# Ledger of designs, part 7: VH-VL binders against Alsin (ALS2)

Target 1, 196 residues: Alsin (ALS2), of Homo sapiens (Human) (q96q42r690to885)
Amino acid sequence: GYIASLHELATTERRFYSKLSDIKSQILRPLLSLENLGTTTTVQLLQEVASRFSKLCYLIGQHGASLSSFLHGVKEARSLVILKHSSLFLDSYTEYCTSITNFLVMGGFQLLAKPAIDFLNKNQELLQDLSEVNDENTQLMEILNTLFFLPIRRLHNYAKVLLKLATCFEVASPEYQKLQDSSSCYECLALHLGRK

## First folded at step 1 (VH-VL)

Design e13 (framework fv_enfortumab)
Fold by ESMFold2-Fast, scan of step 1:
Structure e13 (fold): chain C 196 residues (1-196), chain A 119 residues (1-119), chain B 107 residues (1-107)
Amino acid sequence: as target 1 above (196 residues)
Amino acid sequence: EVQLVESGGGLVQPGGSLRLSCAASGFTFSSYWMNWVRQAPGKGLEWVSYISSSGSYIYYADSVKGRFTISRDNAKNSLSLQMNSLRDEDTAVYYCARRGYSYGYFDYWGQGTTVTVSS
Amino acid sequence: DIQMTQSPSSVSASVGDRVTITCRASQGISRWLAWYQQKPGKAPKFLIYAASSLQSGVPSRFSGSGSGTDFTLTISSLQPEDFATYYCQQAYSFPWTFGGGTKVEIK
């Protein structure tokens, strides 16, 4: 049912928030604390990525909390940001994805100075685990790309869950139409941001 | 200064075995993925094997799979390649190489050790 | 496996010449290409990564360009110490593969 699907969404959002928090605390924050990361341009682009990542992480945390509050009867369903495809939420995803794409187009993690590369190599097993990449043949930079594009993958997950929720309603209902529209919105955003 | 020094090469009969070693200094060896790359006389470069920083991920070129074993000792800052069932086509200079910048880039190389498999 | 083809196999040049070496991948490899310099009896030396980025300490007369399948290494004004064999290598997909090498010889 509907409520079971919302519990699934809340559980996966909590896990996703936890994963982004780990990336922020164990990878991005330590990386940016290193001396001599690279050129001024590279450092500025990476700092922009980290800033947008932190803002997105915060909003995902708030969304997870809102889902939990609804399921405990504290908030109404209409307050859930995912059901309304809030411009703040979508803009934060767009801003983050734009920043990481700009960083990668300019050379990305390869342009980091050797102390930063050494740090990433030292933490490769953690990066592997966080990115959910199981293929041992996957190169470090592909692991990093997978890791920092997890938010795009999550947009696809949102679209799928919303589509599943829609099937719990009659096609003629306003609930069905709203959930279908929201699903299409998240899927279109994911496809648009995935083109690079 | 990053330094890699290979040893253990020599002349061996077909079907024989050799163990190559690489002594690393000037960097935190336990933080880097390590590789063996070989070069036959008058020929180009061929990647042979890699091992992750912890030793958890290991891979071999199809030409040596089942015959060669890569290993490392992080306490001793050493990389090894055990070569069994050697063939004439394994004759080459074997280089110890460090992964840098990316998984597939070799930023520092040793001087190499020569392996000759006599026909 | 990705095949890497270098052209020419050898080139004779004089000090001060512009030398261009070409490398072609059998499939798209984005910018995941490195260049190495090998002098006779010596180990290869890392020159360029990500198709165009110079390794620290490499002279500015060396430059790399290209993306996808076609790549070029250029030495703008050849110096005596540049006579060597040059190898390209794709780092896009395992297993790692090298070009056959281009020998830059003195006239």
Scores: ipSAE 0.000, ipTM 0.447, lowest interface PAE 17.4, mean pLDDT 83

Design e14 (from e13 with heavy chain R99V S102W Y103S; framework fv_enfortumab)
Fold by ESMFold2-Fast, scan of step 1:
Structure e14 (fold): chain C 196 residues (1-196), chain A 119 residues (1-119), chain B 107 residues (1-107)
Amino acid sequence: as target 1 above (196 residues)
Amino acid sequence: EVQLVESGGGLVQPGGSLRLSCAASGFTFSSYWMNWVRQAPGKGLEWVSYISSSGSYIYYADSVKGRFTISRDNAKNSLSLQMNSLRDEDTAVYYCARVGYWSGYFDYWGQGTTVTVSS
Amino acid sequence: DIQMTQSPSSVSASVGDRVTITCRASQGISRWLAWYQQKPGKAPKFLIYAASSLQSGVPSRFSGSGSGTDFTLTISSLQPEDFATYYCQQAYSFPWTFGGGTKVEIK
């Protein structure tokens, strides 16, 4: 069951939070501290991406903590953000994905100045590890794209876990309907963001 | 471009019934959660009822539970509120409101329709 | 139910003034708070979500802050079009509840 599926959700959320925290601390923060990143426009777009990424990371951490609290018996089912059709959670994913797609459409990482590109190449092994790209012949730009679109993959994972949770309830129950609707919402958001 | 237009308000006696409608345009109605929010004369806002995008789950404020029924017709881009056993305290402007993309925040509101319950 | 308390109920201010409105939740709601602006005879307008995020098209003189139980809406330099009633709303838990409103009126 239900508890086992919630443990899966909590465990994967904590792992995802850890990964995003590492991207923030080891890639984004050092990258943005470099002297010359590119044009003013490129720097502003990347700063927007980093800002939205940090906000998303914070919320994922809060969600993981909420799930852990619920599983330890404090009964905060009413505060399970993903199950309550939370705009804060979904809006943060949407804002982040919009910022990264806007950055990439305008030329993205390819517009970065040499010091930034050199930094990213120096950290290519870390970037491969964080992005879960196992092909060592994969180009830097492809690795970066994979890395910064991990949140869309996570939305698909939410939808799948919610469907699994729904199987723990009777089809006619309010709980089943709520979980089915929530799953559809996350899948719909993932599809919408994937089209951008 | 997003528009919500309420209708069906009027004067009714206590114990009477009234049906409110909301016509939506300018967005994919079937993708959004819809709500009714009311405001009594000179008072603040009070959430009344919620319906999911599919219509599969519905919630009501305790003050209207058992008396009001929310429904939607996605083919007609229409939201409805059937109000039965009306009371003096149900007198208010009733707003049709859209929930932003799976939020809990009301990003667009209609102009409102006035319901007066008078003995 | 989560009770939302706004303070003050009304404030008299002049154009150019800094106006601060507070909203307090009876229990922790994280950042699940929105602010709305309502002018007389009009529907409410969505202003701020997630306690501090400005809705598209809202002037930068509006800002929101806070988390947990205490929240603030600030208008840094009041303009004539800002005279209205402002409402906070918690989106943390059903039933969704609004504050009693703060009327910002001309001095």
Scores: ipSAE 0.000, ipTM 0.437, lowest interface PAE 15.6, mean pLDDT 83

Design e15 (from e13 with heavy chain R98K R99H G100Y S102G Y103S Y105A Y108I; framework fv_enfortumab)
Fold by ESMFold2-Fast, scan of step 1:
Structure e15 (fold): chain C 196 residues (1-196), chain A 119 residues (1-119), chain B 107 residues (1-107)
Amino acid sequence: as target 1 above (196 residues)
Amino acid sequence: EVQLVESGGGLVQPGGSLRLSCAASGFTFSSYWMNWVRQAPGKGLEWVSYISSSGSYIYYADSVKGRFTISRDNAKNSLSLQMNSLRDEDTAVYYCAKHYYGSGAFDIWGQGTTVTVSS
Amino acid sequence: DIQMTQSPSSVSASVGDRVTITCRASQGISRWLAWYQQKPGKAPKFLIYAASSLQSGVPSRFSGSGSGTDFTLTISSLQPEDFATYYCQQAYSFPWTFGGGTKVEIK
């Protein structure tokens, strides 16, 4: 039903928030605290990635909290961030994905100095777990790419759940149209941001 | 009534400048990505520029990069295109267009404003 | 840039005819294709998005199909108000690009 689909969205959003929080606290923050990360340009681009990642993580946490409040009878589903094409939510996804793409185009993690590479190798098991990469032969750089593109994969999940929610309404209803439009918005954004 | 109304077109000499404006009404302007699309006389449609809802992300067609600047004022529900170093090839009807919920498609178009670059 | 090739460039048809317009992308664009109708001196009108999703208010005689690189717009029974130029647009990536247009004109 509708409530069951929202419970699924809330559960997966909470799990996704937890994963992003772990990436932020156990990988990104310690990495940026190291001396001699790389060139000034590499460091600045990575700091931009971290800044946009932190903002996105915060908003995903807020969305999860809003879903939980609705399911406990505190707020209406219509007030949820994902059901609106909110400029704050969509722009934060776009800002993050642009920052990671710029970092990768300029050489990305391959331009990191030895202390940073050593840190990442020491944490490779955690990186594989967080990225859900199950192939033991996967190289560090591919694991990192998978990890930092997880938000784009989540946009595809939003699109799919919005289509499922739409089936709870009459096809001719404004509610159905809004959910279909929102689904198309998230799917289009995911395809656009994932092209590079 | 959902409307986009362009203004600022005219006749200008090569190397000159013009500023196009687009006034939006009947929808929450600050929630949508906006675009400029042009059409040269007797030719097809050409996308010119994009601006995100916040104004933080901006993209341009290669033909106008470095010469045109897109901007928006969400408090005034207006979109602008500053056109510098105009060339004969920039002669076209310029349309203001609203994104359809991030789909990359344009659901609402203005009536267009004509820019003619000629000596 | 993704090149959009539209065919035919023009077609002469009669009221009641089935009209088919094709659009080909130079690379895969999934289903991210839109269709527009433009009458002389007027702004384009939004018809279809995501290859096959008909915009509210557009007559059911219009339909879109396709995915990847090959797309089709079909008008099942042409009406007098349908004589216009039709454009496809890839909505997959920047820069967004349009086909050259297909003019549907009276026989």
Scores: ipSAE 0.000, ipTM 0.456, lowest interface PAE 15.8, mean pLDDT 84

Design e16 (framework fv_enfortumab)
Fold by ESMFold2-Fast, scan of step 1:
Structure e16 (fold): chain C 196 residues (1-196), chain A 122 residues (1-122), chain B 107 residues (1-107)
Amino acid sequence: as target 1 above (196 residues)
Amino acid sequence: EVQLVESGGGLVQPGGSLRLSCAASGFTFSSYWMNWVRQAPGKGLEWVSYISSSGSYIYYADSVKGRFTISRDNAKNSLSLQMNSLRDEDTAVYYCARGPYYYDSRGYFDYWGQGTTVTVSS
Amino acid sequence: DIQMTQSPSSVSASVGDRVTITCRASQGISRWLAWYQQKPGKAPKFLIYAASSLQSGVPSRFSGSGSGTDFTLTISSLQPEDFATYYCQQAYSFPWTFGGGTKVEIK
């Protein structure tokens, strides 16, 4: 049980952190370093996306470290942000999702200048691997959409893991109720952020 | 002690504008989502708007979208509501309300200001 | 939007009476319901959260119950200071919505 489910949460959080770190270091940072990236408006929106993405990545890394500390007996479960619904953690997801939605509504990656599009095409295999898109014929823009909406899918993953943790307790227990409530919180946020 | 003090209410003509302010003290303002909730004379409570702790996540009631703008200044511990294109149905007492911080509070309003009265009339 | 329906709109009661107020959500909201007390001319006061948890300092004569769509606030033995209007609020999803209120008034 319970400890095994927390190990699963820790393992998937570390994998997610690694994936976001790769997107940041290999895609977003090099992309923003290009000259003639696009119009001033497009560049500003993309810089906002990158800023919110970096903050989210950092906090996910901290959460992974906290899970590790708990599993090694250093901290109590009360220290875990996923169980407390920390405003900083929830806001980082919301701010990122808002920034990417704004960027895409205003034209998104299709509005980038040729050097930026060429860069993304050169890295299409990496983008496809990071997005876990299995169809080799998938268009670049569909790969990018899949990739940059991974955080919304992760919120759904949090909800499912919390629901799984709840099954380790009796329905009448306070802990069952708290875990059910936490799961509903993440599902509510994912549903809200999935709205256009 | 936690205190929320509203100001900026008054009498305004239809189509006019008002800016409401809420001064917060006694807690770490930057850690809380903040809300405006209103109550028309003799009527119930109606949620108007909320703003996340950082100010980046904002939501409005359909009745005020495009006319009201919520904002916050964490350095000054203040919340604001800019109200434009005011209508008769905006007449109400406007409350500043705190929430949430963490899972125990969720979307609850645990502390409220005294309210400031907005009257839209000729 | 999630619609919150309270019943009754008003209830006349005497000191010592047991008062029950009902709140119904138009869709499932788990336990994410709060109750507020509002006295004439005053701001609302936070009373109960998560359907059944009493806010610190709230007298034990107040209790909440329910989950999903049907919720109840009970005052086991009404006191003079309890004459007020009571509101439920769903904290499940945006936008936040309140019930229409139930006025508990002197018989």
Scores: ipSAE 0.000, ipTM 0.456, lowest interface PAE 15.7, mean pLDDT 83

Design m01 (framework fv_modakafusp)
Fold by ESMFold2-Fast, scan of step 1:
Structure m01 (fold): chain C 196 residues (1-196), chain A 119 residues (1-119), chain B 107 residues (1-107)
Amino acid sequence: as target 1 above (196 residues)
Amino acid sequence: EVQLVQSGAEVKKPGATVKISCKVSGYTFTDYYMNWVQQAPGKGLEWMGWVDPEDGETDVAEKFQGRVTITADTSTDTAYMELSSLRSEDTAVYYCATGYYWSGYFDYWGQGTTVTVSS
Amino acid sequence: DIQMTQSPSSLSASVGDRVTITCKASQSISSYVDWYQQKPGKAPKLLIYAASSLQSGVPSRFSGSGSGTDFTFTISSLQPEDIATYYCQQSYSTPLTFGGGTKVEIK
């Protein structure tokens, strides 16, 4: 049902927020604190990635809190934010994915200086755990790619949950149409941003 | 460029009503809550409330005892804060400010509107 | 309502000094604290959001840390243009609340 799907959205959003917070605090922040990261252009692109990632993390955290308030019937939580402010979500995800794609096109993590590569290798087990990569033989660069493209997978998750919510309404209703349209927007963005 | 432009300074007598405007440009007005913040002379910042321009939903701090009305006009991309039954302690600079959707940090601020309540 | 207790209320320091300001929330607010700079006659300017994230265009000498109830804002090397009043704000729940402010002056 409807409530069960909302609980799923809330639970997975809080889990995703925790994961992004861990990436920010354990990987990105320490990485950017190293004295020699690489060339000026590589460092600037990575700093842009970190900036967009932090903004996305903030949005996801507030969304999780909003869903919890909505489920508890708090006066201020009168609508689903993911539907009401879809443009904010789409823009935040697009800005982040554009930044990581630009970084990777310019050579990405492979072009970082030795101290940065050493840091990433030292944290490979954590990176693998955070990326949800189950194959223990996966190479570091493939783990990093999976990790930093997790937001695209989250867009697919949004689309799926929105379709589940839509099925709780009559097909001819405005609610069904709105939820289906929103689901399609998130899925189309995920496909577009996933292109190499 | 994002801009929040507020109406000019006001001088009012005790018991009067003041209405301050905040005209926005450079972003989609309905995507962000518009907040109002009071700052009395030599004192700190105090949140008054917010309006959601998309549906007119508001939340107002208890301190203002129903004296504050916050509204938004999407045809002119303008937010309003109306404060009635003015008292001398309402003498302050009033700011409009906007940020992330429902509670966020405030990336953008109006320049402020000085309201003086004197008799 | 969540109360934000900010300290100190004022401080005087020399150019190049490390300046530290603290905020304590009356209950856990996770990382939902933001820091603003306000110069005389001007609107506040966002410096730090979500406890530790630097706003775009803000110099790297400004930083924030903390989680739960205890938060710290630091200026690593005070510059003359940093003379201002600094405010923390919780964005965890309404009503949104600010700390009392810290006035930073040069000796």
Scores: ipSAE 0.007, ipTM 0.576, lowest interface PAE 9.9, mean pLDDT 86

Design m02 (framework fv_modakafusp)
Fold by ESMFold2-Fast, scan of step 1:
Structure m02 (fold): chain C 196 residues (1-196), chain A 120 residues (1-120), chain B 107 residues (1-107)
Amino acid sequence: as target 1 above (196 residues)
Amino acid sequence: EVQLVQSGAEVKKPGATVKISCKVSGYTFTDYYMNWVQQAPGKGLEWMGWVDPEDGETDVAEKFQGRVTITADTSTDTAYMELSSLRSEDTAVYYCARGLYYGSGSFDYWGQGTTVTVSS
Amino acid sequence: DIQMTQSPSSLSASVGDRVTITCKASQSISSYVDWYQQKPGKAPKLLIYAASSLQSGVPSRFSGSGSGTDFTFTISSLQPEDIATYYCQQSYSTPLTFGGGTKVEIK
């Protein structure tokens, strides 16, 4: 049902926010505080990734809070931020995914200086846990790629939940159409951003 | 309906500490970030920081780091902004403002403001 | 920090006039700009969010546009109750920063 699907969206959004907050506080902030990260260009690209990551994290936190408020009986609007305010939310995802893709295309984490690589290796177990990589033999670079592509995976999750929400409305209703259109939008964006 | 009600005006001596409250009603306190904004007499708006009432996480502008403490008390649905080592340039109206869920800095509801005067 | 440069600092117009205020960000901020109205002795009121989205309950004569670094706020037909100071704000990243404000007065 509608409420059950909203609970799923709220629960998974809070979990995703928690994960992004951990990446931000335990990986990105300490990494960027190191004396020698690499070349000026590499540092600038990574700082841009971190900035857009922080913005996305904040918006996901706000979205989770909004869903929690709705589930606690705030029934003034049936419109969700992933529908009505989706352009701001989508722009944030697009900006982050574009920044990480540009960083990776330019050589990414392989261009980091030894102190930065050492830091990441020291935290490899945490990186594996956060990235949901189950193979203990997975190399650092594969773990990092998986971790920083998690937001693209989240776009697929939004599309799936929106389809579930749509089934709660009549096919001929404007609500059904908007939820279907939004689902398609998130799925198309995820596929587009996931391509090299 | 949603209301943010701030504590009354304060007159303080230089070097003192002021603590302003912002009591909320009409919504779930832990669902929204609470921001604090300073406005000096005849001047513009300046963001001071925010608190997440759910976990107490804060972010504070560099200008106020070391002097401002932003907290939230979920038992009373009240946010606080404490500013220490007061100077004459801290004379201002202080606002609390609720952050909208779809925008990181979009403030849809504001407190009425608290005037703080720092004079000898 | 992202700096928001707002112009003009003040303007005088007649009732019914089209009023335009601009705001420039020191770096690209996509569409993450909000606009507020503040009347003397009152708290600010959100009018526009995400550069062009009208806040619920706000009259349609208020509008916003722009992306990247250049943003515009427009009042299509100035009313007496619109006398106020208007502020832009970037919501792209912390620290959140406001423009210097534009004081709108009636001639």
Scores: ipSAE 0.000, ipTM 0.447, lowest interface PAE 16.9, mean pLDDT 83

Design m03 (from m01 with heavy chain G99W Y100G W102S S103Y Y105P; framework fv_modakafusp)
Fold by ESMFold2-Fast, scan of step 1:
Structure m03 (fold): chain C 196 residues (1-196), chain A 119 residues (1-119), chain B 107 residues (1-107)
Amino acid sequence: as target 1 above (196 residues)
Amino acid sequence: EVQLVQSGAEVKKPGATVKISCKVSGYTFTDYYMNWVQQAPGKGLEWMGWVDPEDGETDVAEKFQGRVTITADTSTDTAYMELSSLRSEDTAVYYCATWGYSYGPFDYWGQGTTVTVSS
Amino acid sequence: DIQMTQSPSSLSASVGDRVTITCKASQSISSYVDWYQQKPGKAPKLLIYAASSLQSGVPSRFSGSGSGTDFTFTISSLQPEDIATYYCQQSYSTPLTFGGGTKVEIK
């Protein structure tokens, strides 16, 4: 149903926000506070990644809060960030994914100085847990790639939930088309970004 | 990188049941619906249904309701399509296909599994 | 269910010719049409999605257009390797439905 799909969206959004918050506070913030991270170019690219990541975290937090408000008595569909502010939401995801791609193309985490690499190795178990990588023999660089591409995976999840919401409406209705269009936008973005 | 590998050809008698598999690699299995498509010899493509590997929910085309069961095993990243009460009209190539959400274009296809139903 | 009527069922053309295939949906489906190429003994290959978007790695001679109920697929200059059957598909609503296919042959 409609309510079941909204509860699914709210629950997974809260879990996703918690995960991104942990990445920001336990990995990115400590990493960027190190005195020697690498070359000026590498540091600037990583700072850009962190900036876009923080903005994305904020929007996801707002979305989770709006879903909670809706389900607990404020019945305004207009408060759903994913629907009402979809262009800002999609732009934020695009900016983040562009920044991480640019960082990785220029050498990424492999170009970090030894203190930064040592920090990441020290936190490898946390990184594996956060990325949901089940194979304990997975290399650090693969774990990091999986972790920092989680937002692309989340776009696929949004598309799926929006389609489930759409099935609550008649196929010929404007509501069905609006939800289907939103789902397609999230999915097209995810495929474009994930394929790179 | 992304691969869908299907099980081998099957030859069955009328009334039998066939179960074919589609093993995936190169992407997160639970992020996308897995679809099954039938193609009879010399005929076009016909959608049979999909499964959501994350929760096991399925949607099956009316023509196949009651005879087809679509499942997913997340421990092995494998989807299955089981077709029962086989008729000669079920002789076909069966494809698994996925890309994005349930209603998205099929960017990735399995190689196909030939099922022949004969006396 | 949304019906997809594809025309023609077959055609023969010369190398270098412009080839046009059409699909008509039984109801409005916005731009949710995809086009596939299938060669004998092979799985279908996605060429065009969302009516007009070219799939990565697909030659620019392939294009799509249309919205609502009427959709067109075009090969601007037919090549020998383009001999295949082409299918449209609506991705607007389940059950997902395909057109009947168009077999493209060289004279």
Scores: ipSAE 0.006, ipTM 0.569, lowest interface PAE 10.0, mean pLDDT 84

Design m04 (framework fv_modakafusp)
Fold by ESMFold2-Fast, scan of step 1:
Structure m04 (fold): chain C 196 residues (1-196), chain A 122 residues (1-122), chain B 107 residues (1-107)
Amino acid sequence: as target 1 above (196 residues)
Amino acid sequence: EVQLVQSGAEVKKPGATVKISCKVSGYTFTDYYMNWVQQAPGKGLEWMGWVDPEDGETDVAEKFQGRVTITADTSTDTAYMELSSLRSEDTAVYYCARSYYDFWSGYSFDYWGQGTTVTVSS
Amino acid sequence: DIQMTQSPSSLSASVGDRVTITCKASQSISSYVDWYQQKPGKAPKLLIYAASSLQSGVPSRFSGSGSGTDFTFTISSLQPEDIATYYCQQSYSTPLTFGGGTKVEIK
């Protein structure tokens, strides 16, 4: 039902926020605190990735709090960021994906200096756990790629949950149409961003 | 005010079934999960499972799967925990505890019942 | 399942002392740790949620900190009414799991 589907959205949003928060605090922040990361260009691109990643994390945290407030009767569901086609939320996803794509096409993590690579290798087990990569023989660079593209995977999850929420309404209702349109929007964005 | 009131103490024989109730008041029953927690004499707390009173969905810890049935009756605002095939190791105080899914806190137990003592002996 | 290892199992301190209890999760649980107080013969009471947030009505001498796998609970100035067993709990995912408890006594 409706509340059960919102609980699913809230639970998965919390887990996703927790994962992004762990990546930020345990990987990105320590990595960027190292004294020699690489060339100025590489460092600037990585700092841009971290900045956009932090912004996404913050917005996802706010969305999760909004879902929790709705479930406790404090807010109307239509006020939820994901249900309003929020340009702020969609733009933040686009900005993040642009930043990570730019970083990767310019050489990405392979261009980092030895201290940074050593740090990532020491944390490979954590990176593998966070990326949900099950093959223990997967190389570090593939694990990192999987990890930093998790936000695109989450867009597919949003689309799926919104579609499930739509089934709780009459097909002719404005609510049904709005949820269908939102689902299509997130799926379209995921497909667009996932190709590059 | 929020209150969770549990049924009274039970004495059961090995192999029997016990059913404990937890009647709530002071809030909307269907808005919160109801959890059950076991505490053996002199031991720590162990989560058994929860029910979502809105739809009857349950989640039961593996240790208790097959022996525990958790239910909710929205007409009386009462949750139930039924434990079958009782063993001496099931002698414990059983608590009901309400939780909400809060994004920041997860599944925190903000209100607890007073506990129900179950003794399993011949 | 996420295992919560709590230490020490028991401690004795004097009124006015700073008391510290630790809890370690077997995997990262971000900030999803709660702390409960249980007095003899009574149900547990929530003191701290989300690792560091003080529950309404709970005295400010109780505090929590930590993230990831390592968490700390502190009583800044132990009072006689604080004699109890304290439990950490991960609120991150089911099955929900508790630490083994720390019994706090006065010398």
Scores: ipSAE 0.014, ipTM 0.563, lowest interface PAE 8.1, mean pLDDT 86

